VHH binders against Deoxyribodipyrimidine photo-lyase (PHR). Designs and how they scored, part 15

Target 1, 134 residues: Deoxyribodipyrimidine photo-lyase (PHR), of Oryza sativa subsp. japonica (Rice) (q6f6a2r38to171)
Amino acid sequence: GPVVYWMLRDQRLADNWALLHAAGLAAASASPLAVAFALFPRPFLLSARRRQLGFLLRGLRRLAADAAARHLPFFLFTGGPAEIPALVRRLGASTLVADFSPLRPVREALDAVVGDLRREAPGVAVHQVDAHNV

## First folded at step 3 (VHH)

Design s14 (framework vhh_7nfr_2)
Fold by ESMFold2-Fast, scan of step 3:
Structure s14 (fold): chain B 134 residues (1-134), chain A 119 residues (1-119)
Amino acid sequence: as target 1 above (134 residues)
Amino acid sequence: QVQLQESGGGLVQPGGSLRLSCAASGFTFSEYFMSWVRQAPGEGREWVSSISWSGGSTYYADSVKGRFTIARDNVKNTLYLLMDSLKSDDTAVYYCARGYELTDSYDYWGQGTQVTVSS
């Protein structure tokens, strides 16, 4: 089934190593590719301000437009990472690709997502890509 | 349209029990984490409990561990909170919310149901 790329670090479509990895997996299995971005809630973004959030949302809007122009499905979840397992199931995805992050809140969110998938969709492969140390 | 509707609140004596329900509609309930959050008069919102989309994982605030049990029925699209050994400090409006505090924000909320614990 489809490959889902959960975009965490590199919020761009060009020159994105994790996205290239996801695209390669999709091509190898002749499956569709989808991109997902989930906003982290305020408890995980203690230093975030309204202005910073505004810039982020405008950037994500432009990213969604770029994805549409490339015929690449893009899903934006304002409710956060817990919607990623639901998306994987909804699409019948075979693989979830995620960015590696050393940041604790991101690691905790990824561990929760992976744990949920292992329990409820054990056939889904999870690939974590470290763009800077590959 | 997404809707969450709580019920089961009321007046109960200390040491008593209540069962709260939250009827969900307008989305695929079985694919989302669900939570209970409460708010006492003059205080901020306090997370109480969360349950994974399958029901395989449950999480509780320290203040309610051992007394409350969160459960879900994915066939009926209903979330439950079973509250035992109620204390006056449990007096609050209890809200059903879609999402999970530690990994996600809450994007939809119910109207709330009042729980009053008094002798």
Scores: ipSAE 0.000, ipTM 0.123, lowest interface PAE 14.9, mean pLDDT 76

Design s2 (framework vhh_7nfr_2)
Fold by ESMFold2-Fast, scan of step 3:
Structure s2 (fold): chain B 134 residues (1-134), chain A 120 residues (1-120)
Amino acid sequence: as target 1 above (134 residues)
Amino acid sequence: QVQLQESGGGLVQPGGSLRLSCAASGFTFSNYYMSWVRQAPGEGREWVSSISWSGGSTYYADSVKGRFTIARDNVKNTLYLLMDSLKSDDTAVYYCAREPYTLGDEFDYWGQGTQVTVSS
């Protein structure tokens, strides 16, 4: 089935090693590619200063525009990272590709998503890509 | 070493124009969204404009839309802000900034800033 790239760290479509990896997997399996972004839970966002929320909203606007320009299916979730496993199951995806990130909130979200998939969709391959090692 | 260096600020009369430049080095400039951020005396930083890595998408704060134009030259590794119809409220230090890729993060690198003063 499809390959889903869950964008965590590299919120860009150009020179994104995780996206290139996901695209390679999709091409190798002759499967579609989709990009997903999940907004973090509200308690995390509410602890941020107003200017940090401004940066987030700007980033989401440009990301959606870039995906549209490249004709890539783009899914934005405001209910948090828990919607990622639901998307994977809904699309019948074979593979989830995610950025490696050392940030604690991002790591906790990634661990929760991986845990969900191991319980509810154990046939899905999960690939983590560390762009900082290239 | 990532470096961003602004130039082109100065004193200008209301209704005048200025062109700000930012010379970038130490990273692959064409791979990053770039922004201009300003800070007036005694106030917090205000985002002004952003440009995509290719220059194909631009974004502006409502306060400057229609008056300012952001542009980039990926061959020269330079970011520009073309400022028309300047108002006294545009008086600020203008910073060139590289946009982050992490949720909730502020800009990861900043220039030293260039002063723009709009005064009669």
Scores: ipSAE 0.000, ipTM 0.171, lowest interface PAE 11.9, mean pLDDT 76

Design s3 (framework vhh_7nfr_2)
Fold by ESMFold2-Fast, scan of step 3:
Formats: structure tokens, sequence, C-alpha cells
Structure s3 (fold): chain B 134 residues (1-134), chain A 120 residues (1-120)
């Protein structure tokens, strides 16, 4: 089944090691590739400065346009990382690829997503790409 | 060189308690989901419990929920299984297993196992 790349605040398609890894997996299995970005919960968004939020939204719109031009499905979730397991199940994905991050809230979100997949879709492979080890 | 070494097994009476430990070396322990898997005589492997790399999420098989507690110490690179209210059905060899973040849901590293026997 498809490979899903869960983008963790990295707003680019070029020079993205996790995306390159996901693309390689998809090509090797002759499977589709999809990109997903999940915004953190509402309290995080409300604490962001207007300029920072504007920059993020512009980047995401440009990313979505670039993905569309490449015929690469792009999913944006405003309900947070909890929507990632649902997307994986809906697409019948074989693999979820995510960026490795030492940041506590990102690690906790990853833990929750992986835990949900173990319960709901234990056959799905989860790959985390550490840019420093690639 | 990756090593997982279990300890703490033994013979205990029904209703007793045991604490299993798994000492990990040769890999970045805090990057891995860790699990306990058991195998009873003449049976296949049965997943018992898992813990996320941060310890923020824990999961249990229905047969042990409420009786067992999984924990980890990332400073000491050690995984624990606290087993309370032990039943004869808990008799098995208990294995420590690591699921690498780069290889999906399959267990990459296994320990040698520690025997738990619950009998009167």
Amino acid sequence: as target 1 above (134 residues)
Amino acid sequence: QVQLQESGGGLVQPGGSLRLSCAASGFTFDNYYMSWVRQAPGEGREWVSSISWSGGSTYYADSVKGRFTIARDNVKNTLYLLMDSLKSDDTAVYYCAAEPYDWGSEYDYWGQGTQVTVSS
C-alpha cells in the first residue's frame, strides 16, 4: 500500500531527507506517496505571533501548490497529530515516515501516533529519519 | 554490538509478585519502543506490553492489564516489568524486545529470555 510522509514542521519538498527516504520506499514498492502535515493543538496556534502564523500558513499553501504541481497528494490537518493514524488507515498505507526530533512535544506526538497505529493498524511500518544520521 | 539481557525471573506462588529487568547496550535505547513478549511451554509468542521511547505511552495485553506495569529508565538504559497478582497462566519465558524506528513494527533485537514459573 501507499507510503505516507508525516511532515513535522518542515515546510519544504527539496532537500528533505525524510521525504527522500519515503520517496525511495514508494519507488521500491511501486506504491503511491502522500505527504501529510498536522498542526499542533489550538493552544499552540493561539500562542503564536501573527507574523509567525502568517509565515507558516504561506509556507503550507506554497507547499500544497508545489505538491499539486508534482501530482503528489498533500493533506493538511488542523486537528493535530491524532488525525495521522486515521489517514494511514483510510489510505490503507503500508508505511508511515516521520522526521526524528529530540524536541519533547514532537516526541510525545510521535509516541501517541505510533501507539495508536500499534493498536489500530499493527501491520503498518513506521520509519523515523534522523537527518544527522543520513 | 546490540545486547538485551533480562533478569528477575524465578519461581513464585500464585498471587505473588516479580520485577523483571532488561539491561540494554549497543544502541540508542531512548529512540526505541520497548516490549515484553512471553512464550509459554508448547505455545507461540504472546505480546505482553509495550512502552514508547519517552515512557509517555504504555500498552498492555488484556490478559495482564491491571496486574502488570511496564516502565523504563532512559538514563540507565533499562526496561522493567512489574508483575503483581501472578497466575499460573503467566508461566512463560519472558523476552525483552526492541522495535527500531527505522524498521517499522517488526522487533529487531531480542534478549535471551528469563523464566517465570507460577506454581504452588
Scores: ipSAE 0.000, ipTM 0.153, lowest interface PAE 14.7, mean pLDDT 76

Design s4 (framework vhh_7nfr_2)
Fold by ESMFold2-Fast, scan of step 3:
Structure s4 (fold): chain B 134 residues (1-134), chain A 120 residues (1-120)
Amino acid sequence: as target 1 above (134 residues)
Amino acid sequence: QVQLQESGGGLVQPGGSLRLSCAASGFTFSSYYMSWVRQAPGEGREWVSSISWSGGSTYYADSVKGRFTIARDNVKNTLYLLMDSLKSDDTAVYYCAKDLYTWGSEFDYWGQGTQVTVSS
């Protein structure tokens, strides 16, 4: 089935190891590939400066345009990471690929997403890709 | 086809050392947490240690902290468990396991196991 790449830290489509891994899995199963990005809830964002949010939003618009140019479905969720398991189920995805992140709120969100998928869609494989892996 | 093959078990005296290896194939080894799980005679399975995909984070059961070291070689697709200061209580079949998700309690593939016996 479809492969979903949940973009967490490497917010680009070129030279992105997690995306290349997801693309390889999709090709191997002759399945479509989709990219998803979820904005974090307000409490996490309050720990960052508001000026940084403007740069993030401009980057996401450019990512959406680039994904469209590559014929990659791109899903943006402003309600937080909890929407990722729902997307995986709606698409009937076989695999979720995610970036590794050392940030505690991101790791906690990833653990919650994985926990949800284990309960509600136990057949879905989850792959985490660490770009600094050597 | 996913395969996990353990080696390096054997008989060792208390206070001795062993190095277990697990050769992995059939999946992108560097993308998964890997774990060691053991089963002593007549007991259930006990999680021993886990290592992140990069090797940058390691986790240990309280019973083995300070004595065991988990390591991986992502070029060779091999997982290791370096066991030092072995105790009779460490006698068990040791299994290499591929984590189904990010951590330590759910596994989709297991090796056949390698026997470790600690006896004088």
Scores: ipSAE 0.000, ipTM 0.116, lowest interface PAE 15.7, mean pLDDT 76

Design s5 (framework vhh_7nfr_2)
Fold by ESMFold2-Fast, scan of step 3:
Structure s5 (fold): chain B 134 residues (1-134), chain A 120 residues (1-120)
Amino acid sequence: as target 1 above (134 residues)
Amino acid sequence: QVQLQESGGGLVQPGGSLRLSCAASGFTFSDYWMSWVRQAPGEGREWVSSISWSGGDTYYADSVKGRFTIARDNVKNTLYLLMDSLKSDDTAVYYCAKGYDLSEGYFDYWGQGTQVTVSS
């Protein structure tokens, strides 16, 4: 079935090793590839922090346009990482590829997603790719 | 290991100019957005500016727009902040940061900072 790349922090299509890994898996099985991004919640107390969210959203809009030009499905979720397991189930995906991160909040989100998939879709493979060390 | 080292701060008179530098090592510099963040005495951290991996996109806080220019040299792994028309309100410790978000999940590493003091 399809391969889903859950883009955590590397908001780019070029020189993205986790995306290249996901694309390789999809090509090897002649399966579709989809990209998903889930926005992590954070405080918005100062104008500068709201502008930084603007940069992220503009970057994601450009990324979505680039993906569309390449006929690559792109899903953006602003409600948090819980939508990733739901997307995997809706697409009937065989594999979820995720960026590796040693940072605690990212690891906690990934662990929660993996836990959900083990309960609700136990046949899905999960691959973690360390883009920082390749 | 990722390291960021700021330099170029100092004492300058109002209306003067300074150029801050940040030497980056331990990661592929050209793959990351980079930012400048400052902290004035007794205040919280304020994002100042961000630059995309290629240098093609730059963003500025309203308080510095038109006076500051962010730039990078991907061959020398160095980030710059060119500060013009400095005001007393620009007095702060300036930090180089990997990424473009003040939250812990997006700024992975911070430098030690460089002090900028604008006074007569």
Scores: ipSAE 0.000, ipTM 0.139, lowest interface PAE 13.6, mean pLDDT 74

Design s6 (framework vhh_7nfr_2)
Fold by ESMFold2-Fast, scan of step 3:
Structure s6 (fold): chain B 134 residues (1-134), chain A 120 residues (1-120)
Amino acid sequence: as target 1 above (134 residues)
Amino acid sequence: QVQLQESGGGLVQPGGSLRLSCAASGFTFSNYAMSWVRQAPGEGREWVSSISWSGGSTYYADSVKGRFTIARDNVKNTLYLLMDSLKSDDTAVYYCARDYGLTWEEFDYWGQGTQVTVSS
């Protein structure tokens, strides 16, 4: 089934090692590739909700445009990472690929996603890619 | 102990260029997205630009797009802002900021700032 790349922090499609890994897995299994981004909303230190939303929307528009130009399905979730397991199941995906991150909230989110998939879709493989070591 | 130290500000004429630097220490620089934020006298802070942990993604405010370039050197633990075609409206204190969250809009550490003045 399809390979899903869960883009956590690195908001790019060029020179992205996790995306290249996901693309390689998809090619090896003759399966489609999809990209997903889930937001973790945070308060801005100097509160300026309008500027904060503008920055976020610009980044998301750029990602969507870049994905469209590369003919990659792109899924955006504004309710956080809990939607990732649901997407994986809906697409019948074989594999979830995620960026490595040493940050605690990223690791906690990944652990929760892996836990949900183990309970609800135990056949799905989960791969973490550490770009620093490639 | 996290430290961010900006430099490279100064007085420049309209149409001129400056390169700002931010020296980072006390953390693994390559694990964090970084941003430039400016504040003009009597105004609120304005986000200018952000760069991903690897340098593979860059984002710019519409007011500086096409004139400014953000870059980083993960070997030297340094963030840069290359400013071309400077306008009087670019006059501000420029701050280096570390993004700690999973999104680019949360900053947990700020430098002391470096002043850029664009005037004839």
Scores: ipSAE 0.006, ipTM 0.170, lowest interface PAE 10.5, mean pLDDT 77

Design s7 (framework vhh_7nfr_2)
Fold by ESMFold2-Fast, scan of step 3:
Structure s7 (fold): chain B 134 residues (1-134), chain A 121 residues (1-121)
Amino acid sequence: as target 1 above (134 residues)
Amino acid sequence: QVQLQESGGGLVQPGGSLRLSCAASGFTFSTYYMSWVRQAPGEGREWVSSISWSGGSTYYADSVKGRFTIARDNVKNTLYLLMDSLKSDDTAVYYCAAEPYDLGFSEYDYWGQGTQVTVSS
């Protein structure tokens, strides 16, 4: 089945270690590769943070265009990480690849996603890529 | 207007200690996750350590656990990295980096200019 890369930290297609790992797994199994991004919903606290969200959304639009040009399926979810297990099940994916992050909200979200998959799709492999590069 | 200025780097013998500082200005320091990231000559960037807004949570790369301590002073708008038991492999330019963690992932908004740490006999 397909390999899904859940993009968390590195919002790029070039020089992305987790994406390279996911692509290698897909190639090794002759399976499709898909990229998913789930936006964590947060209130706007400061003008600087609101600007950062604007830059992120503009970057995601460019990223989606680049993925389309490469014939790489790209899924954007605005409802948060809870949509990731549903996508994995709908695609019949064999593997979920995610960035390892030391940051608590990302770790909590990843733990919840892994917990869901262990209960509802126990055959799905989950790979955390420990990339310390920015 | 935003500035991150690192200091405290230098030449040190293996087994020695250094304390790095990062002075922040032009943004609300206390609302940002702060990180130390290093880059050795000819290598990619390596994340070293991060600290939450309040300093209540700290995180370390496996290569530095037990040797480095990250801390912050939100009154002084300063980030610290206390480096003990330094090894030759710790030789790198050390950068201070800031991210607003509202979106649940690592997006570095601001970077410092870096400070050189050389561990050599």
Scores: ipSAE 0.000, ipTM 0.109, lowest interface PAE 12.5, mean pLDDT 76

Design s8 (framework vhh_7nfr_2)
Fold by ESMFold2-Fast, scan of step 3:
Structure s8 (fold): chain B 134 residues (1-134), chain A 124 residues (1-124)
Amino acid sequence: as target 1 above (134 residues)
Amino acid sequence: QVQLQESGGGLVQPGGSLRLSCAASGFTFSDYYMSWVRQAPGEGREWVSSISWSGGSTYYADSVKGRFTIARDNVKNTLYLLMDSLKSDDTAVYYCAAEPYDLGFYSPEEYDYWGQGTQVTVSS
């Protein structure tokens, strides 16, 4: 079934190792590819850093437009990483590809997503891609 | 040489408790998600529980939730499964299994390393 790339670390379509990996998996299985971005719940960014949030949202709009131009489905979730397992189940995806990050909050969020999938969709493969380890 | 060695199994009465241990050697234990997987006589393998490399996240099968607790000690390179309120249906060989998070992928049925297993029998 479809491959979902959960964009975390590198918010671009060009020279993105995890996206290239996800695209390769989708091509090998003749399956669709979709990209998802979930905004992390960051109270200091959402309340105190509204200017930086504005920059992020404008960048994500550009990414969504670029993905649409390439006929690549793009899903944006502002409610946090918990939306990712729901998307995977809704699409009947076979594989979730995610960026690996050494940052603790990103690792904890990825752990939570993986745990949800192990409980609710144990047949889904999870791939974590770090540019230095792939 | 990578080794995972389970211990702590045995015969126990229904409602009893057991603590399983898995001693790991030959790899960087703290870099791996660790899991407990069991296999009852004549059945396929059933995932029981997993713990992240840091111990910050733990996961349980519905059949054991609230009765079992997974834990790890990264200083001692040891994985634990604390089993309370044991039922006859918990009778199985319990395996310790490992998969590297930093190599970029894993799946629910694919583990890098497996132990030999330890037998748990719950019977009167």
Scores: ipSAE 0.000, ipTM 0.140, lowest interface PAE 14.9, mean pLDDT 76

Design s9 (framework vhh_7nfr_2)
Fold by ESMFold2-Fast, scan of step 3:
Structure s9 (fold): chain B 134 residues (1-134), chain A 119 residues (1-119)
Amino acid sequence: as target 1 above (134 residues)
Amino acid sequence: QVQLQESGGGLVQPGGSLRLSCAASGFTFEDYYMSWVRQAPGEGREWVSSISWSGGSTYYADSVKGRFTIARDNVKNTLYLLMDSLKSDDTAVYYCARLDYEWGSFDYWGQGTQVTVSS
């Protein structure tokens, strides 16, 4: 089934190691590739400055445009990381690829996503890629 | 032009202490999470600690909890890492990095400062 890349760290389509890994997996299995980004819950984002939020929103708009130009499905979720397992199940995906993150809230969200998939879709492979260690 | 410049590294014996500093320029320092990341010889990069815009929230790798303290001075645009009870395993080049906390990625890095813990 499809490969889903959950974009966390490298917020670009060119020279993105995790995306290249996900694309390689999709090509090897002759499967579609999709890119997903999930905004973190409001309590985490409420500490962000106005300038930081403006930067994030402009970056996401650019990523969506770049994905469309490359004919890559791009999913943006505003309800948080919990929507990632639902997307994986809805698409019947075989593999979830995720970036490494050093922040505890992001790592905890990744652990929760992996736990959900282990319970509800145990056949899905999960790959975590750290671009600095690959 | 964003610049991050570390200082304060050196040779110290096990059980000793060091204070690392990072001077930041070219951006509004108080608007960003700041982090320390280290790299031991022949190893990959390991995240050590992060601090929120105001310094009100701090985060630590389990390997350094209780021994290291991250702090910032937004008037001086300076990030600090206070390192206590140093162990040989803390030997590494320590990098100051600006963290995009919403994405969990580092967009700017300093040149690094060497910390060597040896008897």
Scores: ipSAE 0.000, ipTM 0.151, lowest interface PAE 12.7, mean pLDDT 77

Design t1 (framework vhh_7sr4_2)
Fold by ESMFold2-Fast, scan of step 3:
Structure t1 (fold): chain B 134 residues (1-134), chain A 119 residues (1-119)
Amino acid sequence: as target 1 above (134 residues)
Amino acid sequence: EVKLVESGGGLVQPGGSLRLSCAASGFTFSDYYMGWYRQTPGKQRDLVADISWSGSTKYGDSVKGRFTISRDNTKNTVYLQMNSLKPEDTAVYYCAAEPYDLGSEYDYWGQGTQVTVSS
């Protein structure tokens, strides 16, 4: 099945080590590649954060346009990282590729997603790409 | 230490031109959208222009066709070329960096540079 790249930290299409790894896996298995992005929830938004959200939505529109120009399916989720395991199952994906990050919130989200997949889709391979490690 | 340092502001006559520069340091420049915003006393801060790392741009309606945003990723610098300046362009101009990382709350802002368009 398809390879899904879950874009966590490295939110660009050029010079993206995890995306290159995912593309290589997809090519090796003659499978499609899809990119997924999940918004992390912010429990309380003030007026200052509304400005930041507007800027963020512009960035996501440009990422989606760039992905379309490169013929990459791009999925955006506003319900948070919990949507990622559901997408993996819905697409019948063989592999989930994610960025490795030492940051605690990113690691906690990744651990939760991996735990869900181990319970609900145990045949799916999960690869973490650490751009700071050879 | 993270810094956004604006330069190039000043006094100019109507119809004149200015080039603003913003030098960024202390973070990974390629992971950020860069933008220019402006604010006049008693009004909300407005988007002037923004640019993605790949060069995709957006302009405020009042400046479209007169201003051009660009970035030099080798120098960690973003520019705003302002042509055909009008008195209503008078404002404090702020450089801003917003990360692609949606988990980050680290938007960065410069301290602002004054642009005055008058005789």
Scores: ipSAE 0.000, ipTM 0.144, lowest interface PAE 12.5, mean pLDDT 76

Design t2 (framework vhh_7sr4_2)
Fold by ESMFold2-Fast, scan of step 3:
Parts: sequence; C-alpha cells; structure tokens
Structure t2 (fold): chain B 134 residues (1-134), chain A 117 residues (1-117)
Amino acid sequence: as target 1 above (134 residues)
Amino acid sequence: EVKLVESGGGLVQPGGSLRLSCAASGFTFSNYYMGWYRQTPGKQRDLVADITWSGSTKYGDSVKGRFTISRDNTKNTVYLQMNSLKPEDTAVYYCAAEYDLWSEDYWGQGTQVTVSS
C-alpha cells in the first residue's frame, strides 16, 4: 500500500531526510507517496506567537503548491495528530514515516498515533527518521 | 528568551583543527535538536551536522569522517570538532536549535572560520 510521510520538523521538500526515506520506500514497493501535515491541538499552538503561526500557515500554503507541482499529494489537517491514523486507514497505507522530534508534545502525539495504529491497523509499519550518519 | 552564543572560530592553516562551541540558554536544552550550519557569501546555508536529544548524528557529505558533533546536556552546550580543515571549509558557522514546530529554528549570530595559508 501507499507510504504516508507525516511531516513534523522539516517543513520542506528539499534536503528532507524523512521525505527521502519515505520516497525510497514508496519507490522500492512501486507504491504511491503522500505527505501529511497536522496542526497541533490548541494548547500547544497557544504557546506560539500568533505572528509566527501566520508565517507557518503561509509557508504551508507554499509547500502545498510546490507538492502539487511535483504531483505529490499533500494533506493539511486542522484537527490535530488524531487525523493521521484516520488518513493511514482511509488510504490503506502500508507504512507511516514520521520526523523524529525531541519535543514532548510531538513525542506524546507520536505515541498516541502509534498506539491507535497498533489497535486499529496492526499491519502498518511505523518508521521514525532523525538526523543520523547512515 | 532563547540565546545561542557561538565561540571557537578563527583563522587556521590547511590540515589544522578547530573546536566550535555553542552555549544555549532559555529552553530545556536536553529536549531539543541542535545543529551546525555554514554559509559562504552569496549562497544559502548548508547543514554541516546535527544531533538529536537521543544523540543520533547526521553529517553533510563533505565533512563526514573529519567533523564530529557532540553535546553536553549538563553544560547546555553543543560542539563541533573540525579536523583536517580544507580551504573549502571557509565559511560563517551557525548554531541552530529547534524550539517548537510553530517557530523558525533559533539561530546564533555565527562565527567565522577561515582556512588559508
């Protein structure tokens, strides 16, 4: 099935290790690749300045346009990380690739997503990609 | 207030070594991504090396085997040990930290490294 890249840290299409990893998995299995970004719950977003959130949203619009130009499906969710397992199930994805992040809210969200998938889609592989020498 | 203060840059001969330090304050250092980037005049910044809170490292192809990134969570400091320096390593080196998903990476002011005879 398809490979879904859950974009977290590296909000870019160039020089993105997790995206490169996801693309390699999709190519190796001759499967589609999709990119997803989910806005975090209100409590986390309130820690960010409103002006910075505005810059992020404008950047995501540009990113979505760039993905469309490359024929790469891009999904933007405003309901938070819980939409990621729903997307994985809806697409019948084989693999979820996520950015590794040291941030506590991201780690908690990833643990919740993995837990959801283990219960509702136990055949889905989950890969966390961080900066490493390999 | 987040602050990143770089030190250790300077002029060095080809084949020499330098150790860059970046002292961090204003956030829980041990939980955050830390990295070193470099920029030559008229070009975009390139990733030199980065390190996760778990200690996983990544290096740019041109520096693999010559540079080592490390961190000391007791001192809130990230380091870049640069060995076998070449003239093409001449650049301004920047320390960076990922603070949160809704903000740009926090950047230091940069420190100049010049490799020449």
Scores: ipSAE 0.000, ipTM 0.126, lowest interface PAE 11.4, mean pLDDT 78

Design t3 (framework vhh_gocatamig_d2)
Fold by ESMFold2-Fast, scan of step 3:
Structure t3 (fold): chain B 134 residues (1-134), chain A 119 residues (1-119)
Amino acid sequence: as target 1 above (134 residues)
Amino acid sequence: EVQLVESGGGLVQPGGSLTLSCAASGFTFSDYYLAWYRQAPGKKRELVAGISWSGSTVYMDSVKGRFTISRDNAKNSVYLQMNSLRAEDTAVYYCAAEPYTWGDEYDYWGQGTLVTVSS
């Protein structure tokens, strides 16, 4: 089935090692590729920093436009990382590819997503890729 | 101790160029978005340019093609190259570090550096 790249850290399509890995897996199995980004909803409730949200959303709008130009399905979720396992199940995906991150909230989100998939979709492979920063 | 120190501001003629630098210390630089904001007298602070830890950039429409933001993670520094400067670019420019991670992390601000574009 399809390969889903869950974009966590590297919000770009060029020079993105995790995306390249996901594209290679999709090509090898003649399957579709989709890109997903999930906003963490906590800052909407606790942060007075609408400018920070504005910066992030502007970047994501540009990223979505770039993905459309490359004919890559791009999914933006505002309900948080829990939307990722739901997307994987909805698409019948075979594989979830995620960025490696040393950051605690990202690791916790990834652990929760992996836990959900092990319970609800145990046949889905999860690959975590250490993306290169240039 | 967290520190953001801006430099490179000054007086320049219309059409001229300046490079602003911001040196950061006291936090894990790669965990933060870095941004340049500016504030002109009587106006709100506005985002000029931003750069993610991986190099993805965003720009205010009025500076696209004229300004370039870059970062050097090994030197914990962020830069704003400003070309074709206009009188309307006159403002105090602030370096800001904003966390990607949601939760307990805070953003940090520099003291600002004045850019004056006049004949």
Scores: ipSAE 0.000, ipTM 0.159, lowest interface PAE 12.4, mean pLDDT 76

Design t4 (framework vhh_gocatamig_d2)
Fold by ESMFold2-Fast, scan of step 3:
Structure t4 (fold): chain B 134 residues (1-134), chain A 117 residues (1-117)
Amino acid sequence: as target 1 above (134 residues)
Amino acid sequence: EVQLVESGGGLVQPGGSLTLSCAASGFTFSNYYLAWYRQAPGKKRELVAGISWSGDTVYMDSVKGRFTISRDNAKNSVYLQMNSLRAEDTAVYYCAAYELGDWEDYWGQGTLVTVSS
């Protein structure tokens, strides 16, 4: 089945590295790759700096265009991380790749998503990529 | 102007070795993630190996232990050392660069690797 990369934009290095990892997994298994981004709840977004948000939006815009040009599915969810397990099930994905993050709201969202998948789709492999070097 | 130029492809016998090189120009090399992709006849382009700005690597399962990716920021180059080559490794190999924090991807023109007896 497909490999889904759940993109988390609060760590600069993790964004690109996790995508490379997900692409490598998909290529190794001759499977499609899909990229998903879920906007976090308003309280978390309000703590983000303006520069970080501008960078995120530029990256998402370019990623969506690049994905379309390569026929790579790109999913943007405004309802939050809870949409990720539903996407994984809908696509029949074999693997979910996500960034490792020490930030509390990201950590809690990741734990919730992993918990959901372990309960409802236990055959799905979950890979957490820690590319942060600080 | 941003450019990536691959070299080092050629004909090699099964079990042989080749080193591919990719030279980058027109940008600050050290801020980029670098990758090698390949495309064989009748197949889609696939990621073979990647290397981060800090030197962390990722590999396709079928090449682990046989291929090694490395970078030299002073020479604006990335390399793919390929050992124990197999017929299944026959493909056009492409160099790609992804800017740290941006999804601007740059691609080379490709270099042909043929593994044949």
Scores: ipSAE 0.000, ipTM 0.134, lowest interface PAE 13.8, mean pLDDT 73

